# Ledger of designs, part 6: VHH binders against Lysine racemase

Target 1, 368 residues: Lysine racemase, of Oenococcus oeni (q04hb7)
Amino acid sequence: EAIHRSTRIEFSKSSLAYNVQYTKQVSGAKTLWLAVKSNAYGHGLLQVSKIARECGVDGLAVSVLDEGIAIRQAGIDDFILILGPIDVKYAPIASKYHFLTTVSSLDWLKSADKILGKEKLSVNLAVDTGMNRIGVRSKKDLKDEIEFLQEHSDHFSYDGIFTHFASSDNPDDHYFQRQKNRWYELIDGLIMPRYVHVMNSGAAMYHSKELPGCNSIARVGTVVYGVEPSEGVLGPIDKLKPVFELKSALTFVKKIPAGEGISYGSKFVTSRDTWIGTLPIGYGDGWLAEYQDFQLLIDGQKCRQVGQIAMDQMMVALPHEYPIGTEVTLIGKSGKYENTLYDLHKHSGVPPWKITVAFSDRLKRMVV

## First folded at step 1 (VHH)

Design q5 (framework vhh_7qbe_3)
Fold by ESMFold2-Fast, scan of step 1:
Structure q5 (fold): chain B 368 residues (1-368), chain A 118 residues (1-118)
Amino acid sequence: as target 1 above (368 residues)
Amino acid sequence: QLQLVESGGGLVQAGGSLRLSCTASGFTYDMGWFRQGPGKEREFVASISYSGGSTYYADSVKGRFTISRDNAKNTLYLQMNSLKSEDTAVYYCAASWDEYLGSPYDYWGKGTRVTVSS
């Protein structure tokens, strides 16, 4: 983390809290588990996890064991679900930290049973309804897992069951309907645990009424971070509040005469005498080459990023001289203008959730 | 998407004149001419604002070249007089998308060749 550099990510606690309540209201879910995988979608794993309960979040979902351990070591005792597979060798550690642990096979359970000793693992069963990612694919395999858990209650608690919907945010819902029908087929007649959770952001926002018996828990990420999962196609974008802002400040300002190259081999040149500012952010920070020529915001004005984006810095064309230290908003509001993640997606082809996770650990994260 | 097409290049004797044209497929803000001679980097020649009220020239062409535009025809011109062997180059038309922010040239044509014989 570079604390002596002006470039930083600011995320809004109040906007995050608003989006939690809005998601609960739209979905009807009484329980919301926030996905904090991949550095909390780039917002900062510990920064988000520390404020999640205050925002109305009922639990955290991570993809890997190390994310859960980091949260616990920071003194956070909230409910934590490990969604990704873990090596069976680490089952005792998962139990020690009181994680709801995702399991994808009977063989994994049999191996864990041999090494848990005095530990009792909280188990979440993964069901594969078509995503081909993790989980069992047949009713027989699922029934065998449930029976094993019940026969080995000294080592296991059967606490959760879930599936992933791959296309719940797609206007063409044929694949979603197929996964939904397969889910109900697979669980029919089986013993259900206390946590039945199938609603990702798209399912929570658009399909909750189609998921009777399985719509009390929303396990969501993108919608809480202020991104409409369909980007306005299925739901309105203005009902969610933006959470993520990226800001920097001018480190250098100079006037370049007409015809002078701005960057790399004079490929980009000025058509007239132009004020150029330098920003301490580049592709090494996660401001990717695909973002070249994006309009940044300075003192309520649109200013084009110019020339090649370097590893640690880039240039912006200015309408006049600004003092060194003048704030630059890359994502967020300045005066009457706003640069949204949707705007950057439209410009670059990089979707909002990939934009935010790509920012490196060099950028400091601040809750505002 | 936006296309710039240069024309008017050719072979001319030293001291002669040539007029280059560049037609844009749509609206353009500031426009200019660049050139690249044999074994040299691409260099600025001249630029003109959208209104035609401001023009800039490289020192090497001042007094010899005149840049102008006809916005009704989406066409940029470069009148080249008193041509020298040093003016031998491929001439490129360029257009910026933002006139008042002084953004760099964003669109480029394929170029038109000018050869000045000694």
Scores: ipSAE 0.000, ipTM 0.338, lowest interface PAE 14.2, mean pLDDT 87

Design q6 (framework vhh_7qbe_3)
Fold by ESMFold2-Fast, scan of step 1:
Structure q6 (fold): chain B 368 residues (1-368), chain A 119 residues (1-119)
Amino acid sequence: as target 1 above (368 residues)
Amino acid sequence: QLQLVESGGGLVQAGGSLRLSCTASGTSYAMGWFRQGPGKEREFVASISRSGGSTYYADSVKGRFTISRDNAKNTLYLQMNSLKSEDTAVYYCAAEDYPYWGSSDYDYWGKGTRVTVSS
């Protein structure tokens, strides 16, 4: 950790709560499960999980068992879904912590049945509708799993069933329509559990009306973190509130003469005498090389990042001398200007979900 | 020495649209539009970064105006929709020199193009 530097991630509790309510309103879903995988999309696993219920979140979705365990060990008793497959030897741990656990095969269930004790495993069945990743692909295999769960109700509870829609945020919805049709074909005539969940951010925002019987639960990430899933193509950007801000402060300020290079490698050379500030953030923190030359915000002014981004620091061109300690906004608002994740995506080619998850544990996470 | 030349101004009815252009004699970094209406001070309208990746708008024009640039043509644009009588002004193109694109002061200014919105 390098948390004693000025560089930090601030995320807005009130904006997150607003986005939860907006997503429920648009989708019609009464239940919202927030994806907190990859350190809660870079916002901080425990920081987000601790405030989620207060924001109107009804459950948390994690990708791996260890994320769920960390949440439980922090004293959080919220509903938790494990979306990724777990090794069968860990089925007793998943049962102990009361996780809704994703299962992709009958063989996994048969193996788990041999090692489970008195506490039942809460089971979420994965259905593969075209992604070719996890889950069963045939109605027969799905029926076999459901029958096994019913015959072994002493060890299992059949609580969930789901699929993933790969292209629900694409303006061309042909792939989404094929997955949707396959989903309804596969579940037709099956015994359904209490949790039927298919709506990721795109499906919740654009397709909920097309998912009758399967639109009561939204299992979402990007939209709650303040990113419009299509970046304005299918839905309005301005109806969501930004959650994520990245801030730092000037550690050094100096004036350099015309003709001098900035940082080793000298990709930037001054055309005139220039005030230069130093920031304690670099690619080791997650400020990637692709972000070179991005426009930062200082005291309501636009200031360009100059020279090569180093591992732990970088330089910014200033219009005049600023005091050491002057706040710098890399992502967020300063005066009349705002740097959004969409702006950084357009500048760098790196999409919003990759931007926020790339920030390392070196950065302090703060709820504001 | 960078020269900026605005064009596209004229008379338009309220609710109408107009597109302004600004052609630079060479490569510019950050660029923006400012305006000065009758009996008003010069005010900021919109700005755009060198790459086009960052755009900023005055609250009075958000949702109605769109700034864009074509770096291959050294040209800046302002698409103005849903025009109001309050948008009547002389519109000025401004450009920042590399590396000072974050300054509050633009280095180069055009002579302006007049926009009149009739009620």
Scores: ipSAE 0.000, ipTM 0.115, lowest interface PAE 21.9, mean pLDDT 86

Design x1 (framework vhh_7z1x_3)
Fold by ESMFold2-Fast, scan of step 1:
Structure x1 (fold): chain B 368 residues (1-368), chain A 122 residues (1-122)
Amino acid sequence: as target 1 above (368 residues)
Amino acid sequence: QVQLVETGGGLVQPGGSLRLSCTASGFTFSSYSMNWVRQAPGKGLEWLSGISSSGSTISYADSVKGRFTISRDNAKNTLYLQMNSLQPDDTAVYFCAREYDFWSGSEYFDYWGQGTQVTVSS
């Protein structure tokens, strides 16, 4: 890790709490489960998990077993859902840690039944309504799974059922309507568990009223992390509070004569004598090559990143000499300016959720 | 890194045809369902067509049924959209999109191309 550098991610606890309440208000959901997969969308798995309950979060959703285990080992006893598939050999461990565990096939259940011993697994059934990723695709298969769970109640508790809506943040809701209709077709007449959860960020923000009987739980990520799922097309950007900031500081400042190249590969050549600053951040930290030439913020001024982004450092053009240690805001506010995740998306073609998850564990995460 | 690059757009007269291609890199193309989506000037996104990882399951929006054909070549990591009988209202930026990967952190289609412009005009 390189946590003793000036480069750090700061995320706002108060903004996250505001976004939780706003999401509950808009969706009407009484229960909110926060997705903390992929290092809590890059915000820091344990840092986010430790404050989630205080922010009004009712449970955590992770993609892999190891994320759930890490949260438990940190002393966090909150509700945890494992969304991604786990190898059946780990079913006893999932039960021991009290995870709601996602299951996508009858064969997986039959195999788990043979190895659970004294353990009783909390089961979340995955229903595939059109994404062709995980879950059963027919009413017969779903009914067979439910009957198996009821017949093996010594090893299983039928606690959850869900589907994932693609395109729920798409202004053209054709694909969403098709998945929604398939969902209601598949569950019609079946025994429903205590947790019926279909609302991702887009569904929670734009379609909750169209999901009767299935709109009490919001299982969301992007909206709570301050990203409007449609980036302003379906909902105003300003109704959510930004959560994520990325900051660094100048390590070196030098004056480069006109006509000289900077950085290895000489991607930038000065047209006049230019002050250049060095930042301790590069593509090894998650500041991707696609972010080349982005306007950074220093002391309330826009300063262009110049030359090639290296593995652990990059250069910025300065209007004048600044002291070593001068703060640089890559994402966030400085003076009258703000660099948003949407601004970086427009510049790079990389969407906001992919931007934040790309930042490596080399960067210190700070709750502010 | 995952990349999707659309090509084949351009200007065409009403009743004409175009074939769009989407070249994929940075992932196992044959493991993912793929989609075509468009956005007309001043309008929202419209899903057009989807194709399963093997190519065996295909679906179309009503607005393009009978006129557009989706296909894929897994050996070439390429998705295609054959567009026939083009109308002025088919004018849009056309995107290819990979279906959500549970592990990726996105809430919908997890990777989109930059789009290719199709203009249908006399």
Scores: ipSAE 0.000, ipTM 0.204, lowest interface PAE 15.0, mean pLDDT 85

Design x10 (framework vhh_7z1x_3)
Fold by ESMFold2-Fast, scan of step 1:
Structure x10 (fold): chain B 368 residues (1-368), chain A 123 residues (1-123)
Amino acid sequence: as target 1 above (368 residues)
Amino acid sequence: QVQLVETGGGLVQPGGSLRLSCTASGFTFSTYDMNWVRQAPGKGLEWLSGISGYGSDTSYADSVKGRFTISRDNAKNTLYLQMNSLQPDDTAVYFCARHYEILTGDSYGMDVWGQGTQVTVSS
């Protein structure tokens, strides 16, 4: 991690807590599980996980076993759901760490039964309601899995069942309605476990009233990280608080004469003597080439990024000389201006969740 | 103007092969994971295959593993599905779709879809 550089990600604990409360209020969910996959959507796996309970989060959802283990090894004993299916050989480890573990097939359960020994695995069944990607598709296969879990209660606890709504944030809800109808069709008459969880951010924000019996748990990420799932189309963006900020500082400041080019491949040529600043951030850090010419914020002023974004550095045009060490806000507030993830999406074509997850481990993550 | 256009569908005998293509425009193709999805007459959507933006990672539904191969040519903004050993049950409208992350239950899913191309497998 390059922690000696000024470039850093700051995320707001108070804004995250506000968004948790708002999501619970809008959805009516009594329980909120926060997705912390992909380095907590780029915010920092351990940094987010350490403060999640204080923010009103009731549990964490990770994609892979290693993420769950890292959280436990950091001393966090919160509820953890492993959303991605794991290799069966790791079933005993998942049990040892008390993870709610996602299972997609009866064959996986039969294999796990042979190796669990004295361990008892907490099982979350994946149901595929419209895409044959993960989980069982038929009522028979689902019933067979539940029956197996009940017949092998020495090795398994049937604790969870879920599906994923792929289009709950779309204004055209026909796909969501088909998945919802298929979900209720598949579970009808089956034994339900303690955790029935189907509400992702879009379902929690727009469809919770349409999900009776399975709207008590919100399993969300984007909305809690301050991104409106439809970016204002279905819900207001101003009801959520931004969480993510990206900041840096000038490492070099120089005046260049009129007529000079700024960098390789750039068509930016000075029309007058111009102050240019250097920032220790480039595409190797996750500031992508698509972000070329974005307006950065320095001391309450909009300053255009100029020249080509290099691997580890980039240039910005300045209205006057600033001291070395002057703070630069790439994403966040400075004076009366704010650069939002929506602004960067509009500029670059890269959506908010892809922006935040693309920042490399070289950047320090800080809770503020 | 963001769009996806599928081509290459048609009528084929059981055991035959087809190659579908999907041409992307209006966005940076290489930065998006892409998917193939089908819908058989009177049935729901079935996800078939996915490929990462750089083409290094691929995934397949059990129904098509070993028979179908997904690939992409980022220089041509084109996604492909090579379909071998076609069966009558493969008869469907085939869609390509631009993928957002879906695996954790908190994602936008597939946000841009083509119009689809019909594949009919019959004797």
Scores: ipSAE 0.000, ipTM 0.190, lowest interface PAE 16.0, mean pLDDT 85

Design x11 (framework vhh_7z1x_3)
Fold by ESMFold2-Fast, scan of step 1:
Structure x11 (fold): chain B 368 residues (1-368), chain A 120 residues (1-120)
Amino acid sequence: as target 1 above (368 residues)
Amino acid sequence: QVQLVETGGGLVQPGGSLRLSCTASGFTFSDYYMNWVRQAPGKGLEWLSGISSSGDYTSYADSVKGRFTISRDNAKNTLYLQMNSLQPDDTAVYFCAKEFGESYLPFDHWGQGTQVTVSS
């Protein structure tokens, strides 16, 4: 973490809490599990996990075992689901840390049974309804897994079952409808566990009424982090509050004569005398090459990033001289203007969740 | 008011080539990432290719990688798609899009489309 630089991510606790409430209201879900995988969508794994319960979050979902362990080691005892598959040799560790652990095959369960000893693993069964990611695809295989769990109750607790909806935020819902129909076909007549969780952000926001018996738990990320999953196509953008801001400050300001190049390789050349500011942020921080020429916000004015984005710094064209230390808003509000994650998506082709995840651990994360 | 006008479609034989153009007006074209998407008869929308505002960075769907090339001319407010080695399953209406997420396409920001038919 480079805490002595001005460049930082600020995320709003009150906006996060508002989005949790809004998601529960729209979906009708009584339980909300927040995805904190990939450094809490770039917002900061421990920073988000520490405030999640206060924001109305009922549990956390991570992709890898190490994320769950880090949360536990930080003193957080909240419910944790491991969504990604883990190597069977780590089943005892998952049990020790009281994780709800995702399982995709009967063979994995048989192998785990041999090594758990006195440990009892909390099991979440993955069902593949068309995402083609993880899980069993047939009713027979699912039934065999459930029977195995019941026959080996000394080593396993059958606590969860789920599927992933690949296209729940798509205006064309044919793929979603096909996955939904396959889900109900597969679970029909089977014993269901305590946690039945199928609603990702799109399903929670647009399809919860179509998921009877399976709409009490929302397992969401994008919507709680303030991004409308369809970016306004299926649902209103203005009903969610932005959570994520990225800010920096000018470290150097100089006037460049017309005809001079700026930054690496002199790719950009000034057409007139131009004030240029330097920012302590580059692609090593996660400000990707695709963000070239984005309009940044300084003192309520739009200022174009110019020249090639370097590893640790970049340049911005200024309308006049500003003092060193003047705040620069890359994502967020300044005066009458706001740079949203949607705006950066339009500019770069990089969607909001990929934008926030790409910011490196060099950037300080601050709860505001 | 935003307007996108696609041209260059038509009937071609399998293995043929076409170059599509999209002329943009009503917004600052050079500020936006641009996309090509298509819709085949009876199918949903499929994203094909994207290009950064500067033109320096491009991306392609696996189905068209190596056959299609996206480019732009910011001075002319025009986006291009060079299509080579066309196959019958490339038959679709092709659209120029200003905004595109992983699974959404705001309709009011794309044009009327241009029909491409690949047939013997």
Scores: ipSAE 0.000, ipTM 0.169, lowest interface PAE 16.3, mean pLDDT 85

Design x12 (framework vhh_7z1x_3)
Fold by ESMFold2-Fast, scan of step 1:
Structure x12 (fold): chain B 368 residues (1-368), chain A 120 residues (1-120)
Amino acid sequence: as target 1 above (368 residues)
Amino acid sequence: QVQLVETGGGLVQPGGSLRLSCTASGFTFSHYWMNWVRQAPGKGLEWLSGISTDSGSTSYADSVKGRFTISRDNAKNTLYLQMNSLQPDDTAVYFCARDYSGSFYEWDYWGQGTQVTVSS
């Protein structure tokens, strides 16, 4: 943990709210569940979860049980879906916290039935439409699960059913069409629960009209966090507002004579007397080696990160001396310039969703 | 345009070995986690293995752990799967897949696949 450093993640509540409304408008979905897995895509699990309802979010989706428990223990009573299957021994805990719980097999349900008490488990059935290890893939197995849930209504509520679309943001939609056709084949004639949810960010943005009966709920992450899922190939980048900013401040400033190397290994050697600033951020914080030489923003000017990115610090070349404490924008706006997640993706080859999730818990998260 | 092309499949006897290759183009291969997935006749996709950008991390499904080895050559933009001690239930079309979100269940580009048949 290093929260007393100047380095921090700031995320915009107003931009997140805008993106929620935009996603609902484009998809036609009346209900939006925000994925807060992987520390809310790096934005901060509790920080995002605490403001989600105010932003127009109707529920939260987490990958693991512990994320859901953390949200409940923070005093948040919002709807929570556990997307990943849990060990059956934790079914009573999931029931206690009123989680919509993902189930992938009849055997899991039979085992849960033996250990559940008077409080019912809210069940979400996972359907495999082409991704083995995410649910059942035969109509018979689905029918058997649904019949079991109906016959054991004292322990279970059949509340949800879903599938994952792997390639909904791909311009080549052949795989998406295959999964979509398989989904409708599998659910045909089955008893459907209250929550039928298939739309991830790509499906919500590009395919909602092709999902009749299954397009009322958007279960999205990327688009709400301000990243266009296809990065402009299928939809416009400028219709979403950036949410994520990363800022720091100079902790040290020094003048280095021409011909001297910067940091151990001397990957950068000065061609002239150069002012160098030090930033309290390195790869241990999530500023990856792939981001080397990215142009940072200081007082409305572009300044190149120089030398090797160390575990806890890195250096930036400055046009002149700046006072210690001068703000540095790594991702976000400074004067007329903006460093977007798309810019960093283009520079590094690391896609936006991987950039934000890579930032460690060492960094303070702030809602702005 | 992003393209992934798998090769190296074929017919092999139980207990045999095969090495699959996937050649990538249209993106900076060294900046992406890569995965191998398969689809047996009449079954869904099964994730088998994933490898980090620098080969520092690898993961395997329990069904193939100890028998299959994933590797990559970033200079050649190529992903490999070394398959040993092959069993009849390894019969499937094998795909390489580019990682979308760092999740084994979210992939953005797939190859067309290469057929592996394990039979006597």
Scores: ipSAE 0.000, ipTM 0.136, lowest interface PAE 19.6, mean pLDDT 85

Design x2 (framework vhh_7z1x_3)
Fold by ESMFold2-Fast, scan of step 1:
Structure x2 (fold): chain B 368 residues (1-368), chain A 121 residues (1-121)
Amino acid sequence: as target 1 above (368 residues)
Amino acid sequence: QVQLVETGGGLVQPGGSLRLSCTASGFTFSDYWMNWVRQAPGKGLEWLSGISGSGGSTSYADSVKGRFTISRDNAKNTLYLQMNSLQPDDTAVYFCARDSLYEGDYYFDYWGQGTQVTVSS
């Protein structure tokens, strides 16, 4: 981390908690598992994981084994689901750390059975409902896996079964309907485990009543992080609370004369003597070139980012001289103004979930 | 702009090897999981392998485990797929795909144009 720089991500614990409760209310789900993939959607893996239970989260979903191990090593004993496939040689470690572990094939189970020894692995079966991703595609393969798990109950617990709905947040729901129909066809007549979980953010917010028997668990990310999954097309933006803020501070302030360009390839040339501030943030930190000329907030005023965004710094036009150390809000509230992730999406073409994930580990993450 | 460009495909005899490359531009490559996906003639998409942004974690479909190896060079913004012990049923168009970052789903937001791999005598 670059902890000696002013640039930082702040995320709101109270807003995250509110969004958890709102998601449970809308979906009717009694259990919410929070996806903490990609550094908790850029919010900070350990920072989010440490407060998740207090926010009403019932479990964490990670993509890879290493994310789960990092959470455990930080002293967090919450329920953890590993969604991505793991190499079979790590099955004993997954069991030791008490992870619900996703399995995609009978051959993986047979190999794991040979190496688990005294360990008993909690198993989540992946079902492929339409995109040829991880999981089995046939009822016969599912029955074979379930039978194997029951015949080897000394090494395995059949605890979960799931699928992912790729397009549940799209107004055109034909893909979602196709996956939903395939899911019910595939599970019909199967022995079902304790955890049947199919609802991502879009399914939880817009389709939960269409998922009878499979709508008690919401396994969600974007909605809890304060982003309406359809950005207002299917659901209201104002019912969720923003979670994410990005702040920095002026490291340098100078006056430049009329007629000067302020940086390489500049489309900004001053018509009068102008105060320019420098910020310790650039595209290497995740402030992408697409964010060029965005209006930043300083002391309740809109101030345009000017010149080319460099790798580790950028400049902003100022209405007057400000002291070094004056706070700059890139995303969040300042005075009567707010820069939302939706505003930055509108400006840049980069959607909210991609904005937050793009910020590098150089930026300090703070719970507020 | 995000761009993914695959190279390295071609004709190979059964039992042979190929290495595919995918050059990425327009985004911070090291922040994203990268994936290889294929599509055989007349079939749907099949996810093959994924690699974390740092390269520290990899995953594979059971159909390719032990035969294919995914790797990346973040300094060169390049993703690789080393394919060994190729079989006629590995014949497909191979796509480089960037993870969408949604809830652990392998739903992809950007795809390359694809590169053809044909395994035949």
Scores: ipSAE 0.000, ipTM 0.172, lowest interface PAE 13.9, mean pLDDT 85

Design x3 (framework vhh_7z1x_3)
Fold by ESMFold2-Fast, scan of step 1:
Structure x3 (fold): chain B 368 residues (1-368), chain A 120 residues (1-120)
Amino acid sequence: as target 1 above (368 residues)
Amino acid sequence: QVQLVETGGGLVQPGGSLRLSCTASGFTFSSYDMNWVRQAPGKGLEWLSGISWDSGSTSYADSVKGRFTISRDNAKNTLYLQMNSLQPDDTAVYFCAKGWEYDSSGFDYWGQGTQVTVSS
């Protein structure tokens, strides 16, 4: 119902565009594909997808078929890669929607060949160079897949090949070096398609110069959403612009006398007469119990969240009376202060990408 | 300084149950997905189960689905694997493994392992 101001997520189009250009500059990549999986890292699948091209994004990467279909049905004709495996029965639908479709086995291709009919599927081959759970692991299996695609060019276009570098944002690069060496070993002497894409956010930001012949495409998420993948250990946090803000508004304001407890089950007791505000956000919206006692921002002032976070609401201690409808910044800037995703990570133990994806679909997403 | 220590393995008869525990230190346990992996004698590593940082999502390999249950206690920095209806082919060294990043399916640290032997 009618709350004067509702809880909402605001994300900055200009900051997202800046981060796209910065990522292209640092990596040297001429092509950037933005990961929009998990509701665009919580930013809003369709909201992000609608502005991505204007921000300099050259294509979208989704984890499941339904995400790609939703983007197409919204009228978006951008390049779309399906990164996750799909049931073979959906191969004709993936072709109909013009998705670059990830394939992990020859048996999947043989099964798809029997059901595609007049459809021609754009194929992206997954290569497992480490513990990434998908893709072929041997040069023989990879060669067999490529040969099958070439022999069945009536049903398939061999358009892409990739691996995912685990630990590319780890300061210890031993595992990355091993995966990189295995990748080059596996592809040596094989026919390469139009799209060779291996750079996730960490590889794009820290290892692009070590990936000759495979560093023209950055397939990234966190860095474009304004999160430094190592949180400052390998790269500077201040060179990316924050994209994500979370705002709400006071629905109730009350003065409570010294010595009173706040909310049932709370161990917080006032030491002086205190103004308390109520916010229409709780753990059911994605403001997790781990975020308890975080300092929120109201009219340029730091105000502590107090008492237990409920499913749909929580309380904040105020320095003085504010009117109902006063804006509260949970993540973002207010006056001279800023609450970053890194600040919330330090407070809660929940990393930035997990913070943003945890916000419920009940929250409005707005481009600003 | 990252350490993962598995306990709870041992000898059990077919059809029996065991509960494995993994105590984590040297990192913020509640921020990372955790996994169980095993290695049978003379075989490669097999991933068994994963649990998200918040316990909101769990996944299982087909070989153990319906028999094994993964869980965690973030307050105790401990990961668990409840193993029911154990079979001789479940004989292996069981490792807990730390997920490295949210958008990664890889592991960056794993423990020393605990031996599980299923035999009559």
Scores: ipSAE 0.000, ipTM 0.158, lowest interface PAE 16.5, mean pLDDT 84

